# Designs tried in a protein design chat: VHH binders against Twinfilin (twfA). Part 38

Target 1, 335 residues: Twinfilin (twfA), of Dictyostelium discoideum (Social amoeba) (q869t1)
Amino acid sequence: MSHSSGIPASQELISAFGSANTGDVRLIKVVIKNDELVVDQKLNVQSDFETDLELAHSVLQKDSPCYILYKKDDKSIELTGYNWIFMFFVPDNAKVREKMTYAATRGNLKRELGASHFVDEIYSSNMNDFSKKGYQQHKLHQESEAPLTMEEQQRNDEKEQGLFVGGGGSGMHVHGISFPVDSDASTAVSNFINKKFNYIELSVNVDDEKIIFSSSSNIDIEAISSKISSTEPSFHFFRYSHQHEGENLDSIIYIYSCPDGSNGTKSAPVRKRMLFSSSKANVEQLVTSHNVKIDLKLEINSPSEISEESIINELHPPKVEEKKAFSKPSRPGRK
Key: E = the ipSAE of ESMFold2; O = the ipSAE of OpenDDE; V2 = 0.75 times the mean of E and O plus 0.25 times the DockQ between their complexes.

## First folded at step 21 (VHH; framework vhh_3k1k_2)

Design m1 (from g2 with T50V; at its last read DockQ between E and O 0.34; V2 from the best seeds 0.00; counts 0 for: pae E 2.4 > 2)
Fold by OpenDDE, last read:
Structure m1 (fold): chain B 335 residues (1-335), chain A 122 residues (1-122)
Amino acid sequence: as target 1 above (335 residues)
Amino acid sequence: QVQLVESGGALVQPGGSLRLSCAASGFTFSSHSMRWYRQAPGKEREWVAVISSKGSYTYYEDSVKGRFTISRDDARNTVYLQMNSLKPEDTAVYYCARDKYTPGSYYDFDYWGQGTQVTVSS
C-alpha cells in the first residue's frame, strides 16, 4: 500500500478542479480541514491572466497557509484544458505544525490532481508575491537562475533529502521550518557525538512543537529492534562499532520509525505521522551539524523490519562476485 | 567594476521617436535582467520597463505600454529602449539599471548609469 505521504484530496476538490478546466473558474483556494484537502474558495475569470493575479492575493489570509490552483489563459498541449500555476502560501507567523503539514501535503496534492497540469509553481511567505508584480518578479528570477528543470529541482531536493532506504514516500521537506530542540534533546545529541552513548532516541512533542529527548543508552546491534516502538513514531541514532574486512569502523545509523498498522503495529494518527515525517531532515541535522556523517538512513514501520543482519547488509552489501566467466577450454583442434 | 552608460537622449517633437541605448560592462550581462527608469524634474524616479536575462519576458509601466519597447543585445552587452509616439509627459532623465532580485522587494536594482536626457517639446 503506497503510504501516500500527506493529506488526501476530497472528492469535491478533485471534481472542482476537473470542472475548472472547462469552466470559467480562474482559481481554487485549497485548505486543509479535518485531515482533508478541501475547496475553500473559487473565483471566476474576470480579466486576463496577469490582471486576475490580484484575485489570488485577495483570497489569502495573513496567518493561514493555503494552496491556490491558478488557471492560466493558455491551453495545455499535452492535456485537455488549461495550464495551471501551483501557488503555495506559507506565512511566517503560521504555526509550525501547519507549515509542516502543508509542506508535506504539497506533493500529494499535485499528484492527486495531476502534476502535469501545473506548469509553474510559486512558493512564498509574502502575500505580495501572489500578485501581478509578484508573478513578474517570479518570472524574471526564474530566468536568471539557471532553470533547474522542475525535475532537476526535484532531484536536487531529493538529493538534499538524504535517501532513506525503505521509505517510498518522497516527503517534501519545507526548507527552513524546524521545530525547536529541547535542551535535553540537545544534550542527548552531544552525548551521542561525544560517544558517551552509542544510542539515542528522540521524538516530537506534537503539542509543544518541539524535538524532545526520549532515551539514551549503550546497546549492541542486536538490541536495536527492541528499541523500536510498535505504537509511536520515533527517531533513533545508533553508532555501530564493528570490524569489516579487517578495519575497525564506526558507522552512524539514523532510523526513522513510524508504525502504520502493519506487522502488528498500531498506526499513529495521520497528523502525527506527517509531523514526524516532516521532521526527519531537521532531526538529522542535529547530528550532521556536528560534522558527523550518517552512513545509513532507514525508514521502518515495524520493529520486525530491522535486524543485525539487515543493517549489516545495508552497510556492507555483499560484493556480487563477478562470476569470472570460466574461459571455455579451447576445443582441442580435430586433427 | 560595474558600469552602465546610457546614450541616445535628445530633444524631439511630440509624436516623435527615439531609441535609447545602455552599454553595460563589468559583469555577466546575459545573466541579469535589465531595467529602464526615468525621473522627471520634481518627480520621483519611476520604473519604465524591464527585460529578463534571456529576453523571454518584458514588462512595461502602464503609461508606456504600446509605445515603448525594451530589447537587449547580449553580444554587445547593450539594452535598448525604443520610444515611439512620444509625449511631453515622457520628458525625463532616463536611467539604465541592472535588476536585482530581493525577496519581498519589487523593481529593485543595484547599479544604474548617469542617465540620458529625453525632452519632448513642440
Scores: ipSAE 0.829, ipTM 0.949, lowest interface PAE 0.5, mean pLDDT 88
Fold by ESMFold2, fold request of step 22:
Structure m1 (fold): chain B 335 residues (1-335), chain A 122 residues (1-122)
Amino acid sequence: as target 1 above (335 residues)
Amino acid sequence: QVQLVESGGALVQPGGSLRLSCAASGFTFSSHSMRWYRQAPGKEREWVAVISSKGSYTYYEDSVKGRFTISRDDARNTVYLQMNSLKPEDTAVYYCARDKYTPGSYYDFDYWGQGTQVTVSS
């Protein structure tokens, strides 16, 4: 149920990266222009890998996000060509919408170019982190943290390839993205926490790019589907009071709805979908910051996906299975 | 309780060699990058070399690159600085320090020793 940003890599970018992988290009600066990932600059090898890191700094603009595909001097063991570093610069003074668009697009860019080419990643809001001294600090910090297991690496990579924004794992510099929250939304969350209401709906104001309050009420589980728009993305929290095997339970359910044109819904514009998708974690944190456990998280594309039966099946799965559980399959090019 | 104790400083002739040692205690040595700094009289303290926590990465200030080698022995909780082809401008008090990661700040550290004097003169 994850959605991409819908912003594709240009044919020029794909061709430029393929050529650079076996040629003398040191870096490719990538920007989003007209809803497409395009080449902004290419710079050639001028010296060794570490000395040339100043070229990465030289192509940054102080208030504009970008990606830099930076070629190392060592050859890939598994693939034709060189190993690369994926660099993602997100300055603090860029507009929130622009920051979120680039964050939501990062995974797709890596995927379209072949994520296995990128053996390291640097994400920062500080221009100086894209330099020789910044790289050295990155490597020192990366080594000082506990190593990720293969399973942890694959979970992080899968999260990065969806619309969800998260850290790139240990040893990366990560700038937390702040997403403003309207006071009415904060109040609604408090009222949900203190059980004044068992249901709240939150939204994002596309003009202000902040989380806003939509509605609150006390409802039965059968009414949830009628609260969910078929045309607009939305966030919902519901406290489901029910009995299971003789016990009384109050299960907290978090629903992100993003209509995609299926089941009679209308797909929202790409910009709106990216704003809502990028805010999922921040909206969840509004509740979890009060030490409240969310018992079920659902991502849906249509109100028809929600019913009491579907929620019960997710909360209390039937125990019969025909086949033994499998180990996780290896990802193409990410092992 | 963190302690860093430097030793090995001496008076040497130009072109000579010295090995400095830094004994560490009071923390998990293998989890930290370690640095050497130096300070000559009337000058600002400057970084010299750094070694990552597992020893995979070493970096040097340009003026010492190719002449100095940093290493570590985790069994002895000790950092070394091998200094070859010494020049009079290498004269300084040398300090061992524990690297500190601070976003947006480079060459930062949180603990350092009392230093060991290296003097290079005819």
Scores: ipSAE 0.514, ipTM 0.870, lowest interface PAE 2.1, mean pLDDT 80
ESMFold2, look of step 21: ipSAE 0.484; ipTM 0.856
ESMFold2 (binder alone), look of step 21: mean pLDDT 79; pTM 0.801
OpenDDE, look of step 21: ipSAE 0.782; ipTM 0.932
ESMFold2, fold request of step 22: ipSAE 0.346, 0.461; ipTM 0.799, 0.851
ESMFold2 (binder alone), fold request of step 22: mean pLDDT 80, 81, 80; pTM 0.808, 0.819, 0.808
OpenDDE, fold request of step 22: ipSAE 0.828, 0.826, 0.826; ipTM 0.949, 0.948, 0.948
ESMFold2, last read: ipSAE 0.437, 0.440, 0.403; ipTM 0.843, 0.845, 0.825
ESMFold2 (binder alone), last read: mean pLDDT 81, 81, 80; pTM 0.820, 0.823, 0.816
OpenDDE, last read: ipSAE 0.827, 0.826; ipTM 0.948, 0.947

Design m2 (from g2 with K54R; at its last read DockQ between E and O 0.43; V2 from the best seeds 0.00; counts 0 for: pae E 2.1 > 2)
Fold by OpenDDE, last read:
Structure m2 (fold): chain B 335 residues (1-335), chain A 122 residues (1-122)
Amino acid sequence: as target 1 above (335 residues)
Amino acid sequence: QVQLVESGGALVQPGGSLRLSCAASGFTFSSHSMRWYRQAPGKEREWVATISSRGSYTYYEDSVKGRFTISRDDARNTVYLQMNSLKPEDTAVYYCARDKYTPGSYYDFDYWGQGTQVTVSS
């Protein structure tokens, strides 16, 4: 069951979108409510699609993110119905948690409704961009070999950021949103860096939207699994001092744990999971900013997914014996 | 140096037609959207038309829709404004401008010419 990392669409929304392809609906405003994507408002066609863009502007709330599914006047060639514009409004003053949730859910919404319906996307924090003039500017910009789209940038960032090894929850990282770090968390990181402790656990206070300190200790690798919660997501940094092939190594392991309800765990609310997922990079940066390299990144759902053996195998993968390709005997030179 | 030079302005009678030209130099013309503005005496400069860098999109002020046509010739680094069915209210100095993308700013430009006078009078 592909754990959809995003907020699911309500049946009403899905139905509404389907019906809109044959009806008079111009746009559907979509919001997240009670951990579900729901229809907030529908407006009908009043004029041509460019003129009606003012309707998109009219439904926006200055402090609240939303999606707008906007129907164009041209019909889809590939699909039944019309072409649509996906609009994503994220005001700057919105709560970080909200921004992250919406950002993480964007892909899911498109997927659930059918991504191919959307021939264009407008992302902005400015309400005025969701207008006729905004759209025109958008088109001009698109044509002028615009800098990397947010998606492209994100992709690049993701490439640069070492991929977590493990069951890849496609966590859409919201670029530019970082939680402030609590002083205790900062201290913990410092202590970790200074080798006062070889293990620290950090968390996110969802209400305060802060990275917070959970615990620090000196532990052995065997104790790592016991530090992983089955009910709450968390971040773990562990300095693994060990010997490998005669060399003493200090390997830094970064673990993101997020229970999903499987294997005896209790799933955190979707929103919370999204916030944590989106914070992975920021939390990582807390350590890497001290010029410390992370040697292993793990994403796990349950304590059972991590063991000394699994960690060692990831840090030191067994050398695949290059099967010596049997050198084809050199054809005896014609004398 | 970026240069824009407008030409083609003239005195015409109401209902007449005129074609303005703007010769661009000093930049990669094909990479920029171009705009026409006009300024009547005692009035503020107003946007008239826009053409995208590749010409895929054209936009017009409502008062000139159906009468004016913006076009471009990238080989000649020139943007045009064909003006038909001219009215006295179209009397103004017409400026071509290089479009500038500025987040949150609409109809922005960074360079413009000296303008060409269009007078519509019986």
Scores: ipSAE 0.823, ipTM 0.945, lowest interface PAE 0.5, mean pLDDT 89
Fold by ESMFold2, fold request of step 22:
Structure m2 (fold): chain B 335 residues (1-335), chain A 122 residues (1-122)
Amino acid sequence: as target 1 above (335 residues)
Amino acid sequence: QVQLVESGGALVQPGGSLRLSCAASGFTFSSHSMRWYRQAPGKEREWVATISSRGSYTYYEDSVKGRFTISRDDARNTVYLQMNSLKPEDTAVYYCARDKYTPGSYYDFDYWGQGTQVTVSS
């Protein structure tokens, strides 16, 4: 269903990936352009898959994130075609929004192309990790640790968006930041869980390095947009009581807002934005630790992205929409 | 205390073969990748070969690929380097080393032995 980014793969990308399984393509560089995953470059097989890893290095741009879909030389056991390596380069000096968008989109890209194609994953901020030597180090480290399966890596990626977990050591710098929670914030979460309020706002005090309380109230869905700052990052929980197909529902919605200067917003300082972004999972845990399911997670850059219509479409996508054939299908058993 | 002891170095004619051994102790051998390095007279130490902790992956410096084979025997806590088609350029002191994972450093190690001399000469 819904991944927080919502950025789809272009038809060009889907076609290029499908064709590469039967052609001489070694790698496809993928970037996000106009909120769509598109092909930036394709390079052909020149040698064996390990020697060709220098081609992956050659297509990187030092300050721009990208994905690389890298074809191995061995055939897939389950699917027609070859096994692939999913590569994700996120340089430290890239724009904060770009880093967040690419991190949030990684799981959706793999799912749309078919996660079973990707038997390995390399995630790094270091360009040199996308080379023959970098690959070898990745494999050595992966074997020395109790490696996650590709499915387990995908689940971890989807759960922890923007964080790296696995055999590579050159991951995101902000992984695992755990600020203490102010008592007022803990109380506000309890009041939300106990349904005293249907809306709470939490924040981070970057100077004191703690998660703090901002506000709580009972509001209608139409009021959410007005509660969201156009100048400061913020976290929001909202209980949306509504009816869908004759059933009364209380959907829990988690919103992270990080204004970036679009749609009349003003971008906060980069350090503040990074500390808020790194706290997303820990703030979410404040609610989920009480055995409460989050029904929808949204990351926005402007209050204008939130409306009753947008929330309903995310909670209840239109039926029969065309979905890509790639993703986590379980094949029927073999005997 | 981690200890690595190399043996098997000798004088060999060009085209000959030699097997080096490295006995390891003081750590859980099966949890670590192991490497061979060599240092020729007047040169810096260079990486030769690596074997992963379970033996699933072996990697070689380009000049020795196809001629050298690294292997491990976890029951004996020993790593081996089988050296075939030896050339005078292979003359060096050969060191066994324990791999150390350091991001951005692709041939790092934390412990190494005293080495064993291999000389290839007519």
Scores: ipSAE 0.529, ipTM 0.867, lowest interface PAE 2.0, mean pLDDT 80
ESMFold2, look of step 21: ipSAE 0.500; ipTM 0.857
ESMFold2 (binder alone), look of step 21: mean pLDDT 81; pTM 0.817
OpenDDE, look of step 21: ipSAE 0.743; ipTM 0.915
ESMFold2, fold request of step 22: ipSAE 0.453, 0.449; ipTM 0.847, 0.845
ESMFold2 (binder alone), fold request of step 22: mean pLDDT 80, 81, 81; pTM 0.813, 0.820, 0.816
OpenDDE, fold request of step 22: ipSAE 0.812, 0.814, 0.807; ipTM 0.942, 0.940, 0.939
ESMFold2, last read: ipSAE 0.494, 0.430, 0.487; ipTM 0.861, 0.835, 0.858
ESMFold2 (binder alone), last read: mean pLDDT 80, 81, 81; pTM 0.817, 0.820, 0.821
OpenDDE, last read: ipSAE 0.808, 0.818; ipTM 0.942, 0.942

Design m3 (from g2 with K100L; at its last look DockQ between E and O 0.28; V2 from the best seeds 0.00; counts 0 for: pae E 5.8 > 2, SAP .702 > .668)
Fold by OpenDDE, look of step 21:
Parts: sequence; C-alpha cells; structure tokens
Structure m3 (fold): chain B 335 residues (1-335), chain A 122 residues (1-122)
Amino acid sequence: as target 1 above (335 residues)
Amino acid sequence: QVQLVESGGALVQPGGSLRLSCAASGFTFSSHSMRWYRQAPGKEREWVATISSKGSYTYYEDSVKGRFTISRDDARNTVYLQMNSLKPEDTAVYYCARDLYTPGSYYDFDYWGQGTQVTVSS
C-alpha cells in the first residue's frame, strides 16, 4: 500500500491538468499552499516544445521550490492526451522544511495526476536546468547513463540504490536536504560500522530537525520486529550475520518503519511522516558514506511485516526454477 | 589513458566542404557524448556541436545549423564533423571533446585533443 505521505492535490489542480491535456496550456506551475497542491501559474504554448522550455525557467523563483508540469508536443500512445515532463525545482537556499515537504509530496502529485502521463522527469536545484539547454543536457545524460526509458532509469537507480521493498517511494535524493546529525547518532553509526553493535535505531527530532540516536544493541534477527514501533516512525540498521550456501555473509539491512494506522498501528501526524520519509536517503547516507553497502532496504508499516523468513526471502530469493518448458516433441515430419 | 586525435583540417575555399574526424581511445567511447569546439585566432573557444552517446540527439551552435553535421561511428571509436557551405568565419582550430557528466554540473567535458586547423579562404 503506497503510503500516501504527501500533500494532496486540489481539485482545481486536477481539473487544470485534465483540461491542459486538450487545451493550449504548455505548463502548470504547482506549489504547496495551506497544505494543498495548487496551481500557481499556467502558461500557454508559444512555440515548439524545446523553445518553450524557457517559459519554465521564467516561472521559477530562486528561493522557493515548485513543480512544473510541462506538456510535450507529442501525444501519448497509451493515454489520452499529451506526454508530460515532470519538473521538480528545489533551490539550495530554500528552507529545509519546504524542501522536505516538496520532496515527500512529489510522488503523491504524480500519482494523483496519473504517473503514466509523465514520460520524463527533471529534478534540479539549478534554474538553468529548466531551459532548452538544460533539457538537452538532461537528454544527453539519460542516454549515457541509463537505458532510454524513464522506467529503466528508475529501475537502474533503484538497483544501484537498493530497492526499498514495499515502499513505492521514488528514492529521489533531494540534493541539499541534509538534516544535521546529532553527535550521538554519528557515534551510533560509527559503532555500527565498527561492529560494536549489529543494530541501531535512529530517529528524527521534528522540532530540531535533526537526526538523532534512539538505541543500539546486539540482537538476533528474530528480535528485529520487537524493536520496531507501531506508533512512531523510525530508522533501523541491522547487520545480519548468517550462512547462505555454505558462505558466511554479513548482510546490512536498512528498515524504514512508518506506521500509517493500518494493521493495528497508530499513524503519526502527516508532517512527521513526511519529514521521516524525506530523511530516508540522508539516513541511508550515514552508513553508505563509510563505504558500506546496504544489501536490503525495507519500508514497513507494522512490526508484523518483519520476520526472519521475510528477510531471508528478500536477501536470497528462491531461484525460480525455470520451468523447463517441456520441449514439445517435434512433430514427425510428414514425408 | 584517454586520447583524442583530431584530423581532416585543411585549407578550403568559401562554399567548400570538409569532414573532420576525431579518433578516441582509452575509454568506452559508446558511453560518452562527444562534442566539437572551435577556436578562432584571438577569440575564445566556442562550442560547435554535440552528439549523444547513442547518437539519438545532436545539437548545434546556431551559426552552424544546417551546414554542419556531427556523427559518430562507435565501431571505429570516431566522431565526425561534416562541414558544408564553409565560410571565412569558420576558420579556426577545431577540437573534439569527451562529454563528462558530473552530477550537479551543467556542462562538463574532461578531455580534448590537440585540434585540427580549418582555414576557409578564398
């Protein structure tokens, strides 16, 4: 269940986007106001797709994040309407809270409008990336680094970043949002890296906007579920030492737990959930910056979602026995 | 070691054509976008053309649009610049460059060759 941790779209925005698919609108600037995604500005088609990218640049504000829904000139094959580019601008000098809110809301906005409408995405803190030249550079990079399709790129990114199993959250690394890390949290991470502890729990102090230390211990895999709160979001790192196929392995497991009110849990306030969600990447970086690979990423709602069996299955998926397609006996050639 | 070697520069008359080549070595050529630059005497080096790693995208400076064509042959690790309808103002040393993508950087290239001289003079 995709944890809808984002700010909802206004009906006006939804309607505006729908109308834009059949109208002359080139782009829609979207902002968050009063805990709602709203239309800030609409601009009409002036020229071709690439030339009009300068319009996107013109609507940006140097100190405020925004989304730009940008309509391409080509129509969708799968959907009614046009293809769109999803643009996410997050200036470096924007408030951290704003950055986080926008980052956490990105997925929700796409979902509410229909993710399939968006065939490309541009995420940047640089205004110049939202221009004709910027777009061209973007395309060059896409072709060099990833297979041509956004889906493939996302998959690659997911592969490289490790797939959070269970969380639909596009691991958008919001560049520049770094919550300060409390000294105790840093120490805990160090202790984890140095194998003093095989388990650490981190959290976010919402008031101070800091990553903080919660607990550390040496535990067995069976005890992980008991460490996860059903009422508060938290981050967990666990080093799973085990044998697999005769080899001793130390697998690093990163768990983001966020109760949503389902399955016996208590949902945290939306703001809190958003802050935690936005901090996932930063918290992960605390460990990976030490050249430690995370082998498994999990996003869960309830402690009940974690078991030894579930973890093992994710770490070591059973080899789908390729059902040897029974070679249909070659029909004896009619002489 | 990354190497780029430009060739094909010559003296041509206005309206003439020339094809430049850049042989690349020391890196996975097919994974990189390639660029052409030129530098006229007393002027700054200026961008001329770009081709994406797979050749799906080509971009040109406005002054050369419709006259110049950038292409690549991955089997030969070579990027080309076909120059047609040459003008005296096209006189310059032409350089090929490897495009480097660094996250957060807008325009990055890291290597270029020694250049090849193109002179357009009647």
Scores: ipSAE 0.453, ipTM 0.814, lowest interface PAE 1.1, mean pLDDT 86
Fold by ESMFold2, look of step 21:
Structure m3 (fold): chain B 335 residues (1-335), chain A 122 residues (1-122)
Amino acid sequence: as target 1 above (335 residues)
Amino acid sequence: QVQLVESGGALVQPGGSLRLSCAASGFTFSSHSMRWYRQAPGKEREWVATISSKGSYTYYEDSVKGRFTISRDDARNTVYLQMNSLKPEDTAVYYCARDLYTPGSYYDFDYWGQGTQVTVSS
């Protein structure tokens, strides 16, 4: 018997990380085998931190997710040893079950190794982002999108009113078709990122194919269902502060709602459904481009599908309690 | 309307120094990473240096590392390139550019200036 959340780190992995933290190892590739986090490869320091990033690229496989624990050259101020980067490679063509398992296990891996060791994080589906050039771009983007202080944000809002530069970077898309974003929507995303609000709703102007702002507020999780329209498609971001297994968590939840006539809803017109469906990734990127991780993505057809219980079960799938290291489930015969 | 204007290019002797400047206008300068590129006669344009929006990170092409220094002055909306120990192979038109973030792309930009000519005579 196994549980998808909380897949344990092997003793070998824990020992290897502890030794690497004060030794000559540059990186540890971590994979999930038999419901356990294990060392797949270790590579030694060859050169400086940035040059060695090509080693991280060299251990990736195109169709397989993995984690890479990557050691920097600078020592931690607060801890013994070096600072580390947590890398999570999740290729688009990996099996869905495998991608979900690795995503759900990421937090437990960091916790078991000591989250304070990891001063940076890189998540990508593109192998080339795990290289010297990819790292440099990650740092440049990260610094450019850092949240402003409250005074800086208010001053900018008063003078620039959601200023766009370079033709609207907040509307960026992956495949060469720009998706425009209204200034109020960009401001609402910034306010959500800076924790001014824990909830925002975004929509699409159907005729202009433009992402627009609908509402923002501070709400409890029980109020989310009442915010979701039964007649119009909509996008929602919510920051859920809660405690799970003794840890305090702020989980970012992304909800796409598309009413289909079930559970007391009205079906959205086909044109509108297609536009909103095609916008899901671009709306998500408005938040993730600010170096914010989405912890849960939900697609629903009715407000009745969302509740505190359903969110908790998706964030923290139920698991069978186990007092020892994870044991292998027996395999049933195949015929 | 983004505008970038390079200046400071000159004819210099090998071993000499130059300081290039790039005046920026039409955007919030302090929110953007900035880069220098160069293009030698008959060659492709190539990346030289990058500075992050707050200046915390600087990166250099290998052949100029240790000789060139990129810096920025947000009060003057200006990016600088201090070029020391100049060699004939540094001869090129130098351009500053505003960084364009594109996932999976590493040295993209959406605007650049007219350039400033640097010539190092052997």
Scores: ipSAE 0.097, ipTM 0.659, lowest interface PAE 5.8, mean pLDDT 78
ESMFold2 (binder alone), look of step 21: mean pLDDT 81; pTM 0.830

